VH-VL binders against RecQ-mediated genome instability protein 1 (rmi1). Designs and how they scored, part 9

Target 1, 235 residues: RecQ-mediated genome instability protein 1 (rmi1), of Schizosaccharomyces pombe (q10160)
Amino acid sequence: MNQTTTLSTELTELGVRVQNRWLQSLLDYLAKKHSTGANTTPQLVMQYLVASDIRESTTSEGAAPYIVSEQHNVRIENTMLLQIVRVREIGISIVNQLEYLNDLEELKKLKGQKVIRLVHDESGDEEQNDDDGLTEAQDAVQKGSELKKMCRLILEDSNGQRFWGLERKPIKGIQLSTKLGTKLLVKNVLVRRGVLMLDPNNTTILGGSIEEWDKDYFPKRLIEELKGELSKTKA
Short names: E, the ipSAE of ESMFold2; O, the ipSAE of ESMFold2 at other seeds; V2, 0.75 times the mean of E and O plus 0.25 times the DockQ between their complexes.

## First folded at step 1 (VH-VL)

Design x6 (framework fv_axatilimab)
Fold by ESMFold2-Fast, scan of step 1:
Structure x6 (fold): chain C 235 residues (1-235), chain A 124 residues (1-124), chain B 107 residues (1-107)
Amino acid sequence: as target 1 above (235 residues)
Amino acid sequence: EVTLKESGPALVKPTQTLTLTCTFSGFSLSTSGMGVGWIRQPPGKALEWLANIYWEDDKYYNPSLKNRLTISKDTSKNQVVLTMTNMDPVDTATYYCARVGDYVWGSYEPFDYWGQGTMVTVSS
Amino acid sequence: DIQMTQSPSSLSASVGDRVTITCLASQSISDYLAWYQQKPGKAPKLLIYAASSLQSGVPSRFSGSGSGTDYTLTISSLQPEDFATYYCQQSYSTPLTFGGGTKVEIK
């Protein structure tokens, strides 16, 4: 019995083709943690995989074919494992997105101030707020849960190839706050002008993230990226 | 940036249950590979590991104390809670919480950032 | 359980001295070893992980070596701020275990 072969086969059936060396290193690590090795399942391996960089953890067999802008009305029938590099909302103006994101950041700052104030006071509670900046921030947050029309993604495969994906129909879990490095399985997808046409039927969200990509990203770094994009528009 | 702080009672009577809370900032237990552990140190003695909890909700306990220990997390509040039942004067110690870096796999799980510690005295 | 035996339990040294502390594991721990520094009344501070990797912000006079069961922490030129108690710790298997500590005191 070879545990790496069995797990590798089961993961392949789920659409994930891991590197043998990566899987063996993970199993060695888990065995050293006591109790964990006895019940290593494909689900447990997946928990570690979705937190990995697929360029390091998976093989090129799960990669996309070469995708170029000249390809129009081409179908990729095989299943690809992809990770999200960036998410952009293209159905809402950058100006409106920045208003929403700045309000979210302001709400976060106000929460910090309230905690410090409450700790300092013996009672600390206020029935009446009357008027404050938190109400505008709360309204923006409430609207933000609805701030979604059509996302465009920068996706990356196990070979490091980057290309665009466009949300043709709403996919739950795809939005501006989606973590960078989130893993997707995409199958039987139509390519139009080099862009993958994504919908709930051809896209499965596995989850996860890459900490180094996502650290301090939403909403602070996203705000700075959008400001940069707006300035390049020459508006 | 990364900070951890222990809170709980300074005095506990024999046979009572101790509850300690670790509140942290600068990282999240929703981040893959991250964990928080509890370590104690009786006055003038060596460090003793108690329990670890990880992002995937995996829990590990010191077998010598396993029937007395429970570790849990509230990821949304950035808190980890340790309870220890049937306290005895020998359990008098400074209790520390610390971050465990797993980095998913291969990071050797050192305790890289520690809280200041909270002294718990068990006496009638 | 993996027993960590630390030697010596204490030593006296002068500023500028080369100090060596040894940690012996009861079985092979495959470099799953960390070294910590603890000053009186303070929490421990990570110095070295994976037997030989220097933690960010730790002075280069600290180094770790060894493999299998035998590990060493070396301070190449002892400074006044280095007088402290040092602990080794294995993370190879649960329970995680610490050495008994080595107190480095002024001569």
Scores: ipSAE 0.000, ipTM 0.413, lowest interface PAE 18.8, mean pLDDT 82

Design x7 (framework fv_axatilimab)
Fold by ESMFold2-Fast, scan of step 1:
Structure x7 (fold): chain C 235 residues (1-235), chain A 124 residues (1-124), chain B 107 residues (1-107)
Amino acid sequence: as target 1 above (235 residues)
Amino acid sequence: EVTLKESGPALVKPTQTLTLTCTFSGFSLSTSGVGVGWIRQPPGKALEWLANIYWDDDKYYNPSLKNRLTISKDTSKNQVVLTMTNMDPVDTATYYCARQGYTSGWSLNYFDYWGQGTMVTVSS
Amino acid sequence: DIQMTQSPSSLSASVGDRVTITCLASQDISNYLAWYQQKPGKAPKLLIYDASNLETGVPSRFSGSGSGTDYTLTISSLQPEDFATYYCQQYDNLPLTFGGGTKVEIK
């Protein structure tokens, strides 16, 4: 079989149904990048797939059925490939989330200033100071992870249909800092009033992002979105 | 806004090792399809490609210089580092770092944004 | 290696002139060709990629054409800010290679 057919079959077994034109374009690109005759693996294709927009890279076979709020206690047994449009933490108040995110933004700003000083300082004396700055940033991130309770997602399928997903149990890798465009495989999922009921048993995180969606999003644009939501709640 | 800036010594003695750092902002080397390359230009001469590094840590070197070049990245610091061993007066040049072009979800090997360049003179 | 030959090496032109610079590849490069502008003392700036696609923010007086081994950069009406050295670059195969440059000088 040609490489496109073999890869498509192997990816389908993983729950990913790619468009033939997209895959052929990728293989042509990889031939130019890897001029040494390296074999293209399903793992390598997946690295590019998770950075793509699934509306352009995958077929409708992986799409969700038409989901509406009138659907209650309906099971979708087939595996769906979905991408994350938005993540919201519903178990923590918006006020507390904003406090954390503003602290994180300030920390990132200070880290940026330190990098500029390192570039200007040719002596390299700042090596041990870099470790201290990294430790502080890491502590802040880990502290934020401890505040995770329950996320609600806006999900999108290969046809562009958007619908809600709710964590009924915590899923590792889903939090406010999860990149927009992250890919999920969802299988045997219960739908309640048009909302997908997600848990670790029915959801697999493939990772990735869509750069256009995620650029400058966390924490800057997320802070602005949450401020807007808070304003509407108080008005 | 995408920016890149080169840093390193302005003067290197023959046989020494050159280390150059490219610090960038406005993009991440964790983004699929993104890469950063190094290009040099001796005074009054043409551009010469040296090395590329990509988001997946794939590395490519100009075969004429491969035994002298090492490229690495620190994704968390937004930095790419080029090391060139056994410097010679003929290596005197302006050294540039530049971002690989990004289109249709993957990079192509042209350079859409360039640093200002850093002049490196090799003399005793 | 793919050799990139630019012609002419230099040319003198007046404001308002149509300028054409050629780039010849030693083998078919399937339109994987970029054009750069470099002003004295500055870094190169991307003008054109994939032989004919104009980079965002580049004036419409710049255009690229060609296929196979033969490519051209055209400036339809030369402006004072266009006096610079121009380079072509192929990215069909590694190593990446640049042309020798074409210096566009004021008459």
Scores: ipSAE 0.000, ipTM 0.485, lowest interface PAE 11.8, mean pLDDT 83

Design x8 (framework fv_axatilimab)
Fold by ESMFold2-Fast, scan of step 1:
Structure x8 (fold): chain C 235 residues (1-235), chain A 125 residues (1-125), chain B 107 residues (1-107)
Amino acid sequence: as target 1 above (235 residues)
Amino acid sequence: EVTLKESGPALVKPTQTLTLTCTFSGFSLSTSGVGVGWIRQPPGKALEWLANIYWNDDKYYNPSLKNRLTISKDTSKNQVVLTMTNMDPVDTATYYCARDSYYDFWSGYYEFDYWGQGTMVTVSS
Amino acid sequence: DIQMTQSPSSLSASVGDRVTITCLASQGISNYLAWYQQKPGKAPKLLIYAASTLQSGVPSRFSGSGSGTDYTLTISSLQPEDFATYYCQQSYSTPLTFGGGTKVEIK
């Protein structure tokens, strides 16, 4: 009747095999921080899990088998829990990607400036153009979607093993702005020359991120990484 | 560099609603495990915790004041707002916002590691 | 609610003195205890968390100890900048509660 055992069982049914030590630490944190005897749901645990580093929070049961570059047309039937290390768009030139990302950075700066600009009506009430700012952000996101062709991922499992993933068909939620540390469940996946062939049928996006990885990443640090790649090409 | 700053009215009349805004930089409430809390201190008295809000929108209130308190966040603006209804002269205090340290998540502890300068709210007619 | 009792309410000590402040919880709090320093007119500053772990940037003359219900903050050799009020806080359960404070006056 231990809450940890019940939660662990329910999470396993969702394809997530947590480390007992990690789950106990989380339950202690939640109960002692908020209230003794507070009810913790599997949904709440999942919110913290997708924000964790799966190398620390999950067991090896969800890890990928050893993948080698020579393997071709091998199928991994088991469900794997993976986290995203990097996302790249390989169907669009780096120059075009940088133009898009620089536009987003400038839009972010402009939106910050707009927040402090208020209009006072004749009655003394303040007016804001927040709706306009939201519309501009939506337009920028939509423009980014038009630039999406095919993403290449660097994925990591619970044992720290890294390998390639290729978006064979468009997967909703996988794009240049996808947060680092986002969790994926991958099942019945085809491996071609060491690369996981991802599509909507074999990939479920759980979401989340790893704060340390994603801090200041999009678009600032991504721009720096792409500039470095472009500079090496131009040299 | 982590900074927090409180803003709101310096004077509130009895029965009015107080609204305080905490604006912060150097971290985000989109960051997993992090939260922001409100603590008050009447002149010459001890610190009293009011409410916390976390990255996942979990909210916790001091039960003695829960029916008077509302805490909310705007993650895109790096702001947390506290509303307190039916103000009384005994609510006169310096109000602080503070970051609930995400560092302690993995150790099972939590503490307020960075604080705003505080804003004095006087409740009088 | 967990009640936190600090003793003494105030003390006076000379530079170089060893100062001990006690915090007593009304029930066991399993080391979920922090210590804060507050200088006049300033916000509190975190000194110690998890009963005995020193916060980054805090001088080593500060230390925390204790377990169960009984916790202690020690300043091994008082400095002029240590003039302040010190508060303990439990994080074992909600509501989060602070001690009444201990005012340290340095002569």
Scores: ipSAE 0.000, ipTM 0.402, lowest interface PAE 20.9, mean pLDDT 80

Design x9 (framework fv_axatilimab)
Fold by ESMFold2-Fast, scan of step 1:
Structure x9 (fold): chain C 235 residues (1-235), chain A 125 residues (1-125), chain B 107 residues (1-107)
Amino acid sequence: as target 1 above (235 residues)
Amino acid sequence: EVTLKESGPALVKPTQTLTLTCTFSGFSLTTSGVGVGWIRQPPGKALEWLANIFWDDDKYYNPSLKNRLTISKDTSKNQVVLTMTNMDPVDTATYYCARGGQWLVQDYYYGMDVWGQGTMVTVSS
Amino acid sequence: DIQMTQSPSSLSASVGDRVTITCLASQSISSYLAWYQQKPGKAPKLLIYYASSLQSGVPSRFSGSGSGTDYTLTISSLQPEDFATYYCQQSYDTPYTFGGGTKVEIK
């Protein structure tokens, strides 16, 4: 059994079914790049996978079955690997969301101009992250303007099929600021009129993103998308 | 849209050091597997790979030129800088920067998928 | 270093012709080979990666094949816009060597 077969088996136990070509390419890259003979672990492979497009990195075995609006009260028992195409907050009006997001964009501009950054967490490990770290002003806005009620997602599987997901209960890590291309494992999920009914018991967030999708998305492009949706609603 | 653009002096005297800057947009050199490389092409000659830098600061150099080359990145500015010492008239070429590595955005095979327009460097007294 | 020998150095062909360009590596490169098109005064454009994978946006008349040490770029029906110089490049090991180029002239 070669290394790619062993790793593929181990990754499958974690709910991820990678393409052999993709995995072989990664292993060759790591061997050539590091020139050190370090052991490649499933965890290291996952770091690269969550940054990939699953249409290119994973097999159809982890894909969703054909989901259509006619399917109602159908349960999908198998584990699916999905990536987030879009997140919308449907429990809060677009007008209120735009007010919050415009304030957040102004805070981001202010943060980018500061040499000294405010660290919220005294331990510093997570809050010292230059990307997505909270400023004092941003933290104050979040406390005054909580935008977490009920998210609706556009999800995509390894075959490129897109479908709706709806939070039945709040899932930690799913919000408007969730990066596009974030990977989810979804198992034992109920489908109602073509929509996946998501909750903390059936949804695991693996993280990651697709940089081409997420670049300059939050909050600038999201604001533009919501303004367009608001305009169409008024017609 | 992904773009890269080279900048630097158009004229360099023999023995001087050349410094070229590649400024890019539409991607981050913090993304796992992504790299940026430098390639040159003397007038009427073939392409020659010079150096690559990757997301984790790993650096690779053409062994024929390794003693003369230094590559570095500034992820906050979205820039990659190439320095080449002891310039000679034979180093006259168009210098390109390009995005390339085993892991390109949405691609996992090595290829230089997006190139800058190139900058001509003439080495003359 | 891995040497990449590209042949022919130049060729001329008519619109509609099938054009074949060959690239020979001095050792096995396990399909870590890319093909580029360079038009006069322009930067190279990636056509094919991993020996046979067509880059997004590239016309289907371009195809790559081969394994081990022998690789081929084929243009199934040459068009006027295909006037260019074509290069192969190996990425199996550093330095990432290019072939000498093939200049394709349309009659």
Scores: ipSAE 0.000, ipTM 0.416, lowest interface PAE 18.4, mean pLDDT 81

## First folded at step 2 (VH-VL)

Design r7m (from r7, 30 letters changed; framework fv_mosunetuzumab; at its last look DockQ between E and O 0.02; V2 from the best seeds 0.00; counts 0 for: pae O 16.2 > 2, placed apart)
Fold by ESMFold2, look of step 4:
Structure r7m (fold): chain C 235 residues (1-235), chain A 123 residues (1-123), chain B 112 residues (1-112)
Amino acid sequence: as target 1 above (235 residues)
Amino acid sequence: EVQLVQSGAEVKKPGASVKVSCKASGYTFTSYWIHWVRQAPGQGLEWIGWINPYSGDTKYNEKFKGRATLTADTSTSTAYLELSSLRSEDTAVYYCARHDFYEGYSYGLFDYWGQGTLVTVSS
Amino acid sequence: DIVMTQSPDSLAVSLGERATINCKSSQSVLYSSNNKDYLAWYQQKPGQPPKLLIYWASTRESGVPDRFSGSGSGTDFTLTISSLQAEDVAVYYCQQYYSTPTFGQGTKVEIK
């Protein structure tokens, strides 16, 4: 077998259906830039692939098999490669999310001075239960954790079909700060009312992003988008 | 070997249009974007726009929007720049350049350039 | 638009000596999330198209001699030719590809 066939087979075993023309062009590029030639590994190809737009780098064999929004109570057993278009927290009010994002921006300004304001203390006088005394946003900032309860995603397949995914259980790495264009492998997923029911057992985060989408997005453009959504909900 | 071969020099009168071709070889034409950049005599480089030959999507420098048209013919692996309503200040060498797409999805790092096409606009 | 400003406009350097060209962008071209400066350098010899020398501010393109080096980050960048050769007589351009591509005005390098 030749190099492109071997690499394509290995990537398919990892759940990725690479476009042959994209792979051939990548190998040409790598040979010129790094003189790697026959030393190209699937791991190296994956690094470039997760930074790509899968509409150009992968085949429709990894796409959704039908129009997802029209499906009820079906299971997609095949592995799909998807990219994240948007992340939204739906278990926490938009107001609290805006507070959280603004507080993070303030904290980032202070870290730029290399002086970290540590709000974490181990005071033994916790007389009240934590859920009574703090907003969810304040608690997340103080603990240095992500503001997270339940995310809804806008996902896109290699054919450009966009559909919703809903976390049934928290998936580590899916939060408001998740980069746009992050690649997911999704297998054995239940579709209910046109929505993929995601959980840690059916979702693998490959990472990556699409620079054009993610550039200057978090948190500034996210804040503006959330403000717009709040205005529509309020009206 | 990657090559971008452009059409020959053109002499035009003000108000006319010009169409410059850029024939690509040695790589998969639809896997890379093509940009157009010009250089007036004794001046620096000025970006005109890009085309994605796979999708047909284009983007233009604001000052050329409405006058410049970028197209691509995948059957001949050829990109085209058409510039209308020519003025003397449009006299320049026009280059096509390949977008180095794999170093990150950006607005353009140009790894290969055409030889250039001199367009002279004189009354 | 990100404005790229080079200095000097021209310089004359004795054969074998160091040539230094500066480039300043009006905005940072560093994406902190991937820690890469979207800055390139091109060489243009008379009658030829530009040729890519340096990308990511400091990474040499394949086939570019060791005497070419790039440095800097954010808004301030430098191209250095450590030992000028006769074949290095050219105009040099910096270019950002962080957003809509823009080029510096060029620096002409000559042998004294």
Scores: ipSAE 0.006, ipTM 0.569, lowest interface PAE 10.1, mean pLDDT 85
Fold by ESMFold2-Fast, scan of step 3:
Structure r7m (fold): chain C 235 residues (1-235), chain A 123 residues (1-123), chain B 112 residues (1-112)
Amino acid sequence: as target 1 above (235 residues)
Amino acid sequence: EVQLVQSGAEVKKPGASVKVSCKASGYTFTSYWIHWVRQAPGQGLEWIGWINPYSGDTKYNEKFKGRATLTADTSTSTAYLELSSLRSEDTAVYYCARHDFYEGYSYGLFDYWGQGTLVTVSS
Amino acid sequence: DIVMTQSPDSLAVSLGERATINCKSSQSVLYSSNNKDYLAWYQQKPGQPPKLLIYWASTRESGVPDRFSGSGSGTDFTLTISSLQAEDVAVYYCQQYYSTPTFGQGTKVEIK
């Protein structure tokens, strides 16, 4: 009835403009699966929105107003809702990034083995603790968590336009492990040579992801992509 | 009530093409992806591909790429599977199925199914 | 592609008794980010399409009787029918939706 209008208005005040067909289908889904549609809050809708593809869930009003890659020294004053397609660290060599990522994979394998042993069809049993201090992998992970200089993003708007964003100043929550499909609100942003100049004052991270893009991406598929990029530079 | 109603059985000769329809009702057609799955007689289920009726985007199982074409007509809430260069091995019941994507999955949880369309390929 | 393997291929159970079907995936279908197992179970009766019973490994679909339950995580999953009824005679399929969908070969449940 008027619930979709009320929710749409409240979401617009949060910087997002949802498609009425998407919102209505979500309310239908919530009524079916949770037996509650009338008590839907804007916060609950946002939880589903940040997990959605904004090309499907939002209107073009939150999109870039022109072809970004063709602009130079222009300010986009409007608030845009964007999703992250890729993250690259351009202030650190690919070789150093690969060393860090391979160490993360090794650490994840070690954690997986411990979980298997600990569960082992018996609960709460104490097992042998590691005597070692930090492993080589753990040292690399600690060093790697400090290896953030400058990220460059591929961003996508609700119309499917893709363009670059450059981290001009560090933004907390943007790094190699940032999930693909993470949603950003970007306002009053400068475009230089077709690239959005991002900083903490013009960028708000809403979170979320697109599971199709993010599953098995970090660090396995990222490692494969970086190896491919490294091969091109050496050839 | 959510319903997916498919077209009737088809008998085709090897080398022909077949086009199966799946008409949706009882929900917003553009809000859910439609998948196609087939089942050869006495065999298991095999995924063919999906279409997003809103965008027209498609994804195919590599085995069917180049032979299967998925389309959708939003004005009639109908999805279509066209399979070309038919062989006897394509004899199967073909199902359309609805995919609910609100839980953040991109592939293959099928909450509602069409009744199936038997396609028989024989000389 | 993730390969799904069911056991047994066929199972005969007396009315009112427990039926247990196993499903194994060639790799984990647990997504660490949301801690969910991308595994579903379907029931298919002769001449009918498959019907969704269980998703997220253990969540029962609306309208499915509570005698059906799913368990397991990662690579090893089980469908249990606690008290077999005549209408439960069917082929049961597990399915992963972690990547491009793949199904187990099916387990036929019959009355003994």
Scores: ipSAE 0.166, ipTM 0.660, lowest interface PAE 5.7, mean pLDDT 85
Fold by ESMFold2 at other seeds, look of step 2:
Structure r7m (fold): chain C 235 residues (1-235), chain A 123 residues (1-123), chain B 112 residues (1-112)
Amino acid sequence: as target 1 above (235 residues)
Amino acid sequence: EVQLVQSGAEVKKPGASVKVSCKASGYTFTSYWIHWVRQAPGQGLEWIGWINPYSGDTKYNEKFKGRATLTADTSTSTAYLELSSLRSEDTAVYYCARHDFYEGYSYGLFDYWGQGTLVTVSS
Amino acid sequence: DIVMTQSPDSLAVSLGERATINCKSSQSVLYSSNNKDYLAWYQQKPGQPPKLLIYWASTRESGVPDRFSGSGSGTDFTLTISSLQAEDVAVYYCQQYYSTPTFGQGTKVEIK
């Protein structure tokens, strides 16, 4: 067996159906940059694959088997490779999400000033204990945690079909800050009213992004998108 | 051995169109984007646009949108730039360049260049 | 569009001496998610297409001599030729590829 056939078989065992022309192009690139192509592992290929657009790098065998929006109460037993187009928090109001994102951005601007306080105050800057009525957004920023209840995703398969995914149970790594183009393996997922019902048991986060989608997106462009969604709801 | 071989020099009158070819060899044509860059005599480099030969998608510098058309023929592994409504300021050497997808996959880092095609626009 | 400004416009350097070319971008070309600067340097000799020298601000392309080095981050970048050789006489361009590609105006390097 040649190297591309062997790697493709190994990647398939990991749940990824790679396009042979894409894999060969990657091997040519790696040989140019690293002088050795014979030591290419499936793990190295995965590093490049998760940074790719799966519409170009993977085959339809990992795509949804039908038009998802037209299905109800069916189970997709096969493993799908999907990429995240958008993340939306649907258990928290848009107004509160905007508060969180704006507060987070203001906190980042002020972190440089805390270096001076650390030098002056050996104990550091501890958060004072007040009893004011913090919102969920304010509490998350204060604790350094993600603002999260329940996310809905726009997902895309290798054929370019886009459909909704809903977190049935929280999946660690899915939040407003999740990179656009993040790759997911989804297996044994229920489809209800055209929506994939996601949970930690059927969803594996592979990571990655699509650079063109993700660069300069979080939080500034997300803020603008949420403002636009709020304005259209009120129009 | 990656090569980009461009068509020969052209002389055109104002208002005409020109179509420059860029034939790729030594790699899988549909796996890399092709960019077009021009250089007026004694001047620096100016980006025109890119084409993804796999999907047919294109992107243009706004300066050239409406006048420039990028196409690709996968059966001959050839990319084309067509520039219409030519003016004397379009006199330049036109380069095609390969987008190194794995290191600069948003707008491109150019690892291989064609030899250039001189287009002269004069009355 | 991100404007790239090089300095100086031309530079005369004695053989074996250091040549230094600066490039400034109108906005940061550092992508925070991967901590890479989307900045490249090209060499162009008369009658030839540009040749890639440096990418990611400081990474040498294969086959480029060690005397070429790149440094800087964010908006301020430098190409250094540590010991100028006769074959290094050329025009040098910086280029950002963070967004729509743009090039600096070029720096001509000559032997003094």
Scores: ipSAE 0.034, ipTM 0.616, lowest interface PAE 7.8, mean pLDDT 85
ESMFold2, look of step 2: ipSAE 0.005; ipTM 0.547
ESMFold2 (binder alone), look of step 2: mean pLDDT 91; pTM 0.927
ESMFold2 (binder alone), look of step 4: mean pLDDT 92; pTM 0.933
ESMFold2 at other seeds, look of step 4: ipSAE 0.000; ipTM 0.406

